# Ledger of designs, part 6: VHH binders against MCM-like protein MJ0961

Target 1, 362 residues: MCM-like protein MJ0961, of Methanocaldococcus jannaschii (q58371r317to678)
Amino acid sequence: RNEELIETLNELGRKKNIIDILSNYLISQIKGYELVKKAIFLQQIKGAFKFLPDGTPLRRDSHILLITDPGIGKSTMLRRIARLFPQNAYASVTTATGGGLTAIVTREATEIGDGWVVKPGVFVRANEGTACIDELTVDKNVMKYILEAMESQTIHVNKGGINVKLPARCAVLAACNPKRGRFDRNLTVIEQIDIPAPLLSRFDLIFPLMDKPNRKSDEEIAEHILNTHIETATKDYKILGAIDIDGITVDEKLLKYYIIYARSCAYIEENQDLYLGEFDETKLIMPYLTDKAKKMIKKYYLEMRKLGEGDNPIPITARQLEAIIRIAEMHAKARLSDKVEDVDAEVAISIIDDCLKQVAYD

## First folded at step 26 (VHH)

Design V1 (from S3 with Y99T)
Fold by OpenDDE, look of step 26:
Structure V1 (fold): chain B 362 residues (1-362), chain A 121 residues (1-121)
Amino acid sequence: as target 1 above (362 residues)
Amino acid sequence: EVQLVESGGGVVQPGGSLRLSCAASGFTFRDYTLYWYRQAAGIERELIASIDTYGDTNYVKSVKGRFTISRDNSENTMYLQMNSLRAEDTGLYYCATDTYDWLTGSEYDHWGQGTLVTVSS
């Protein structure tokens, strides 16, 4: 039993702005985009394990879409996340096939004759992890496979006498360029997304990342890049440098432990043994939604629905409500709380609201 | 229409080498696994090599280390480099692919006409 580690993780969880600090550290290669980083960090924490009475798991993953101008470093972000955990996977649509994204069934020569083999694609490999999909809009032909995977969280294979459903319960972190390669300021964001509505609607969060020249920001970015290059001359590019948080040295390893610790809610006493031993998700205690948080989320949802009674490019549905709940849960877990409180709801609402405003109005 | 056309067969002495080619058309080449089969006289057709969409290769034991399957997606062509040929390698070599429609669930096997490889002294 690693008691010292647990103590350290718990101590970290008590730090002010720990989520902001760790999310920024997670993707330290890119300067700025704090909200996106936070969202991605929370995505890695994942929502609460919930099951229907029949044992069917409810979706606990949030899907994120990055629509970015060139040069922002979207691929760097995706690759960083893809390398974070073994369950995370990376694919570019430019090089991926439908089968590569889902699964392929092939014949192989065996000692006893020809046999069928199922090889998992990105979504299957990313089960219980995150599928990082780059250049999403480059080939529309593969989108149908992505949609299917996102909807059912399974990949159905029926070929060569093999009829199986493969689990593909993963979060999706996808990135693409605007339709014209760069954002046109004269158009709404939604008009510049070359993704079919059914697929687009599956994303909980959509972040338009525009390259806006700003002297101050540009200077900061330049300084960051230069410093990174200086540091990398002496350090391994593959490893995040350690940071100090109030006397605690946090390296990539500790960050990963924290994420898993939060994800599994091992900070709850009853879950500690499960975290350190055999992992059974059905036995994990999850943070509960407080009445105050419920009220806050409900209020926001109703307000948004009312505002959306018009011809809004993005309809507000129960799906958005669920997304808010998930993000609030993620946030509670990320701060190692056994309760989803108003602070969690507030952050979730803020993120969703910001995304909606950017997509619908900018 | 899916077409597979083999070429490169011929007569070679034991220990010699041949390179077979399979030119493919009528389907999205990069999306499917490709196969080499062979059929010797009086023997059933056997799978000898495969290359999937990931580029992973598989060989039957008898040709492992001697044969190399490869694909060029830009040219829609599959290859079989055969080295250290033996008399037992004599046979008709077929290029094949199985296509699958995910929407309909339809599976189709496609075969070339074959190319004859004769290994004799």
Scores: ipSAE 0.218, ipTM 0.690, lowest interface PAE 1.4, mean pLDDT 87
Fold by ESMFold2, fold request of step 27:
Structure V1 (fold): chain B 362 residues (1-362), chain A 121 residues (1-121)
Amino acid sequence: as target 1 above (362 residues)
Amino acid sequence: EVQLVESGGGVVQPGGSLRLSCAASGFTFRDYTLYWYRQAAGIERELIASIDTYGDTNYVKSVKGRFTISRDNSENTMYLQMNSLRAEDTGLYYCATDTYDWLTGSEYDHWGQGTLVTVSS
């Protein structure tokens, strides 16, 4: 690898607020919602590679559902995330079918007659990446395929004599509107979610994004629109414009390098030899959870379980404990750390707690 | 009940053009790959063009560059624009689809009755 590039990436990682800066840079289409932007950025970093003693991989991805008012910029953001890496993919549920989400089996003309061809759907195309699902619907036909993909991380195709199993190990970033098309300030968030409980339970993070009437917010939106118009007049066709971070010019290429550097844990010296030789992901060194971080996460989980026993029925499970651990791992990797420390646990807890408070208590 | 109804066939001179239509009903049109087949006398039906739900097309070598398949999901109609017609293009043209019930796993092949295209001086 380029030593000057590595030095630049390491310098970026040493900046205390780098995750906040990069999450806002990546998700510039939406104003505010800093914890949501952080969660989406961390989703791209992915959790640690972990395996059971028999070699079975553990889940690395966290799934995010956004419930947004129209006009927030969700579709633009989803397409931006989908274009970020070749293994990311986008689909709108209103346009896609069960086959479009999973796989299409079609006949194609060949030299000797017709043949069957399997064309991957969004979950298969997003293998090892992120599936960006827009306009998520309550259609029971579509819901079944989404549930199966998220649970099994594989897609089974048995059609027209074709019997194949396709991998679909992806993170899901999904978006939908509230039940009535927009949020009503007179109702709680949970009253306005029109996603069936089985599907809702597959998302680790559920965020409401509301279009709040605010003079300062409107001014910021107007300034953003005007600045975008000026920038497009310069005929810049790049996905993201460049920004300056303490003298370092960061463009979309450097952002992509940073995410890959963090995701791969190539910043950990012991892993660099693995990338030079025969690669074996089971040998990668991952940030380990310190005792202090473990205690912090355990304490939060047990306190939330205790609260759910009374008249405060919070649906917190071992799944949420695992989600907190994954998010803490993502945060440690995003700051190029070889340890998951109490600062990482604190951020993971704040993200989960904010999500639960907005959905469960609102 | 799934129905596929072809139209637009007829008699045309070599080098001429025809546009075939396939009107579909009884299923969610946008969800399925659509096909045109042709059958010359005494020969098995030949797949000549397909268009999937993404709009990706495929053609047999003998029609590529001369025929164009398209679909209009708003009108539940598939088309075949046939240009530079040749005598060997004479035959009965069928539209077809394979519907699939993703919940039950049942497959159903559906065919139109065909529309006759005759390329003759």
Scores: ipSAE 0.063, ipTM 0.598, lowest interface PAE 6.6, mean pLDDT 80
Fold by ESMFold2, fold request of step 27:
Structure V1 (fold): chain B 362 residues (1-362), chain A 121 residues (1-121)
Amino acid sequence: as target 1 above (362 residues)
Amino acid sequence: EVQLVESGGGVVQPGGSLRLSCAASGFTFRDYTLYWYRQAAGIERELIASIDTYGDTNYVKSVKGRFTISRDNSENTMYLQMNSLRAEDTGLYYCATDTYDWLTGSEYDHWGQGTLVTVSS
């Protein structure tokens, strides 16, 4: 039974287009936006476990910001991801306090009298998962808490008899509207982002999603929404929302197993014994970056750095280089590969390049 | 300047009810956990109820099921509905805010003057 599931997952990983298929299935409630869906799917896979010489883990999560016109479905996407795993969580800045997103400390009656207690917020509850933060730009004071949580990945409470560090190592999937509520096509995307530079720099991927009139796209979106409501009402829960991939039936449960299988790198034979015995994440074998993939990523980075020298530059920094590497790792894991190859680098570059071009040109 | 003003105290017979109010000003009410304390003669103040920023409540055992704490963030007012009052509930009732913000290091320790509740005859 366990062996049968593993063989099914491995068969899925061998499908050439599996990432495109599963990413679209993951966010099937909206039509289109395939690159955004792929990025969000890869975010759920997470990058490789890597450590500095002093044992400090390197960040393996990528942070995604969606800047959308109204009606695109950003809240639908965020809520879908929040429901995907118990360690994922959703909050809206409109209704939250900065403490409520991170941690509050309050007095409560306990069995030994009254005392200080810590109540974890969304970032702590989403540890090792994804924090889905809607309406990011509504409250500037809340942004300070978000920035600190994203940078430190730890909430440190030090009050009287309480001295605790709460881990908040999560991916962030955030959404907001442009400054004016809707994109103005006469302005660049950068001009319409109402986020301070320190916080904005924490997002590896920034996707502007514009509501451009398109008869075919609007019809497909309308049909999808209508069909979703019809399917729910006509209920056959065994196969509700399942898809077929070359004879394999993929439902919500199998999708979740696939993501965890890829995330953990359990598909790599040498790791399988590690999960049976004493677990040490520093000994996990991760997909390694091939020389061809390294060359491709380095070439792109240097070319984009060179463009930053000219008029109207498209900026790329060392943070974006690290983001490309993480996304390439995510893609290699998502196809159950023990190598980060040129195909993985190509996809990571295409995602980053598209984000940079949309922000600067569109 | 932070102000917490209690009202609604009085004399009531055993088994009766009172509703206490706490009007707050001088701070952002919705951002803080709020408390009711009581102090009987010769005894230290006792935390009896709390309500956090999400409306989650906690009660000391002696009042659980009889008292209900609530808040109205639009009116900057906290309430304590006290039912099935007993002689042991007699005392001075304080509203307070006493919380800690890990990011800013802020601590708010503010108390009202108190409102007297007397349960007799």
Scores: ipSAE 0.341, ipTM 0.747, lowest interface PAE 3.0, mean pLDDT 83

Design V1 (from S3 with Y99T)
Fold by ESMFold2, fold request of step 27:
Structure V1 (fold): chain B 362 residues (1-362), chain A 121 residues (1-121)
Amino acid sequence: as target 1 above (362 residues)
Amino acid sequence: EVQLVESGGGVVQPGGSLRLSCAASGFTFRDYTLYWYRQAAGIERELIASIDTYGDTNYVKSVKGRFTISRDNSENTMYLQMNSLRAEDTGLYYCATDTYDWLTGSEYDHWGQGTLVTVSS
């Protein structure tokens, strides 16, 4: 254990706006879109470990789809997320094959003769991390490999005496352009999505990022005002690629440590012994949902059920409820809390609501 | 139709060099692992080199360090640079693609007709 590092991380977690600061630091090339940046940052924190009675793990990753105009900086941002951790990976569908994304099965020469070899693709290399998939809609044949990898989270190869299962349990951060290359403000967002319904339904969060979005002008103005107050406090951050938060210098290395600290829930004392001993992830203590947070999430879900019959071609299901819960868990972990409180629920609801208003209402 | 055409074979002195080419058409070249096989008289064809879609290479021990496989996806062409040639390298050299799709269970293989390499003084 490093006590100096832990104390620094705990001090950062006590800052009231730490998640806003770190999400903007992580995703600095895109201007505005505070909730989208927060969602991407929280995706790196991951949800709580939870298990069904038979020991089957519940899904802890949230999948994010960005539908963007050209020039927003999406590819640079995806590459930055991919380089954040060794378990993260980047691929562009433009240059990839279905095998290259999942698994390539090929022959290789050996001293005995030749034999089949399995080479892991992006989804396997991103196991327990994030697969950053750029230009998702470029090749429809590749989409079926992506869909299967997301649904099964395992790639099973049966060939030539090889019977292996490669885990591919990763979060997906995907990006594409609208169907016609750019958003048309006179069309709804739904009309401009060129993704089959089965694949689209695998994404928990679908965000349109438009060049000069009129509907987001008030949010952009508010974010600029808030960023002005934050930037005054962290004046030197752009000079060194680091920022100062109340006397603590935060660079990319410290950011990575913070994310791992939050993700692992190592800030909860009871978990520290588990990491020193024989590790069993089923024994990890996770933030629990308070009654007040539960009530807020339930109320919002029921309101969305009423709306899903009208303007939403994607059915509102229990999956959206699970997504809200996961995002609230991510937020609680990101502020180093042992409870998922109403403040966490508010943020999760805000993120989901922003996503759905752009897709379902418009 | 899918076609693989080898060229560059010929007669060369021991210790010499040759560069084989495999021109491909009729399929999306960059999507497949590519192979060189050789067949000496009276012997079964032997896989000697491979190059996958990422450019990673593999060689049989008898040619490792002497032969170099490469690919140019813009020209749909694979190459085999053969250096320090020996009499034992004499044979018919084939290019091939042979891959297995784990999702569909389909196997996709095609072979060229071969190019003759003769190492003799």
Scores: ipSAE 0.302, ipTM 0.713, lowest interface PAE 3.2, mean pLDDT 82
Fold by OpenDDE, fold request of step 27:
Structure V1 (fold): chain B 362 residues (1-362), chain A 121 residues (1-121)
Amino acid sequence: as target 1 above (362 residues)
Amino acid sequence: EVQLVESGGGVVQPGGSLRLSCAASGFTFRDYTLYWYRQAAGIERELIASIDTYGDTNYVKSVKGRFTISRDNSENTMYLQMNSLRAEDTGLYYCATDTYDWLTGSEYDHWGQGTLVTVSS
């Protein structure tokens, strides 16, 4: 059964536009927003495991921020992702506490006396998964906790004699409204983001999603709702039906398997033996960046830096370079490749470039 | 300044019920775990119930099934419903919270003045 599954997954990976198809299927309850869906899909696959010489793991997670007008279905997207894997978690800033996002240390009554207990928050629970943070800008007081978690990928607990670092290696999918609740067309997007620069800079991708009435798009949305009986604004996640891809029936289960298969790089033959024994992430073979891809990414980065020498609202730094690399890796993995090639770099550059243009010029 | 003010204590017969309240101010109530302690005469103060920020509750064995701790974040108030009271439940009941400064690593314990509960026939 496992062999058949693997064969099916490999076959899927060879299909043209498989990433687009699967990403759309992942969030099929919402019509449109293909680029966002693609980014979220890639986010779930995660980048390559990499380690510094001292054994410190490098960040392989891509962080995504959705800035949306009301009614676009951002909460639906977040909830869908939060339910996708057990390691994924959902929190709304409206109801979240600092401890709830990170960890809490509490005293509990025991038969032997008072004991300290540590309870993991959203970021800790989402270790090796995705933390979906809704209504990010509602409470500015919790942003510092989010920033800390995103920066260190750990949660430090030092209370009641407990001194522990908890792993919080998670991708962040965050959503918020524009500063005034809706986008103002007379203002730049950046002016309408009510997030401190340090936190904002931690996101690899920022998607401003404006509700722009468009007859064609509206018609498509209407048709989708009428046909699927799924409201785009509904908070309730419905089980996805199955889709057919060239004779292969893909349901939610198979989609999940595909994502995990890609994420783990189990499609690489050398890794198959590693999963049968004691799992050591340091021994996993990951797709490597080809020289051609490197050259392409480098060129783009340098061009961006040159253009940014002016009053660019978003400074181009090495962080953007790293983001491009991560996305390229994710894309390579998503197509079940053992190499990050120029096609992967191109897609990564395209996504980042689109985001930057939208944030800076819109 | 953090303030915790207990109320609801009094004299009750065995088998009776009391509801204690703790009004809190001076801190973000929803962000912290809250505790009920009690101190009987000649006995060290003991933790009897806790409710954390997730709403999870914990009880000492002696009060489990009889006492219920709850919180209303909108009112910054914690409650202790005490049912089936026993003579051994007599004591001074304290509301408490511990705050933690993540930047400095400092821990602060805060206590109310206490409310007296007397269970006597």
Scores: ipSAE 0.335, ipTM 0.748, lowest interface PAE 1.1, mean pLDDT 88
Fold by OpenDDE, fold request of step 27:
Structure V1 (fold): chain B 362 residues (1-362), chain A 121 residues (1-121)
Amino acid sequence: as target 1 above (362 residues)
Amino acid sequence: EVQLVESGGGVVQPGGSLRLSCAASGFTFRDYTLYWYRQAAGIERELIASIDTYGDTNYVKSVKGRFTISRDNSENTMYLQMNSLRAEDTGLYYCATDTYDWLTGSEYDHWGQGTLVTVSS
C-alpha cells in the first residue's frame, strides 16, 4: 500500500501544472488568488535543509504576509492552513499575548514547593510547521515577540532558573489589514502597511490583496458563495471534495501526503532509507542549485539591486536573494525534483518580482 | 514603573469570605502571570495561587477549593475570592508578578505592599 501510494505521488509529480492544481485545491474555499495560493502551497513544502559547516541550520522557511481588504477571506486561508497539519498553528493577535505567541514560564505551587512550568506558545507549537498569525497589526506590542521568533527561529526562555532554548523553526503566514482598514488608492501600498520595517523585512513575500470591483470576478465569487451556502444548507457540504487529475483521484489526504512527500524529499531514493532509521536531517539529500538557476537568480538580483539604487521603498538586500533561493527550492521540491533548475528559479523570480511590483508601485 | 496595589483585606470571622483585589499598572498586564502570596506571622511567605496568561489557575493545597484567583485584563486587576476562611489564613496577602523581557532576557519580580487579612472569632 505504501508502494502504491508512492507510485501515485510520483505520477502526480510528473503532471503538467501540478503545483498550480494542488495549490488551488489546497485553498479551494476561496476563488482566485492563484499566486497567493501557490506561494502558500510552496511555503508548506518548505525549502531545503542546509547546514553551515558548524552544523547550524539555515532557514528553510518562507514567511508570507497578506495585507488584505476586509472580505477577502484572509482568515479563512489562515485557518485552512492552520488545520492542514498538526504542526501548524493559528493565533490572532487580537487575543494573543507575547507569551501566547512564544512561551510562558509560570510558577506553580506544589506539595514539595514552588515549581516552574514552561508552556509553549504558538511559535513553539508550530515548530517544523507553519504559524498562522492573524490580525498582525492590531497590537503592535506583540510584534517584538514575533520579530524575535522569526529572526532566531528559537524561543529563549530564561526565567525562574529555567534556561532553555525552544525550537521554533516555523514558517509564518501572517495577515493584516491596511493601516486605514482598507486600501486607499491614492496611497502606495507601502504607506499603508502598519508594520515596523524590521518585522516587515522578515517576510519573503508580501501580498497586497485589494478588493477591486470586477464584474466578472464578482459574479464568479458570488456564484461560488451562493453555491457553498446551498450545499451547506443541505448538509452535503464537503469542504474539500476530491478532484481528478488525469485519472488520479486526489483528496485532502492525498494532498497532505504529497506535501509531506515533497517536503521531506522522500522522492529521492537515497532518502528513503534515512526515514527508516534514526532520522538525521543532516544526511538528507536535498535538491541542489544548478548553475543555470544560479546564474538566473544572480542576474535578477543584480538587476534589482541596480534599480533599487536610490529611493526604493523596499530595499533589495541579500535577504531577498535568500528568499528567491528558498522559493526556488520549494518549487523544485514541489515538482519532486532533485535539482533546482531554471524553471524553478524563474517561478521564484516571478513571484518575488510580482510582489515587489505590487508593493512598490501600487 | 510597575505598581501593584492590593485591597480588600480586613477582619473576618471564621467561615467568612473576603475578596481581594490587586490593581496593576506600569506593564502589559495580559502578558504576565499573576500571583498571590501570603505571609503569616513568623512564617515564610508562601505562594498560594497563580493565574497565567492562558487563564490557567493553580493553588496551594491548603486553599484549594476555598480560594479562587481570577483576572480581568480589561481592568488590569487580579482578584482573590476567599471563602470559608480559617484562622490559619490570617496574614499579609501580596500581589506579585514576574515580568520577563524576552528581548533582553531580564527578569523582574514585582510586589505589592500587601493587604492584611485577619480571621478571628
Scores: ipSAE 0.274, ipTM 0.716, lowest interface PAE 1.3, mean pLDDT 88

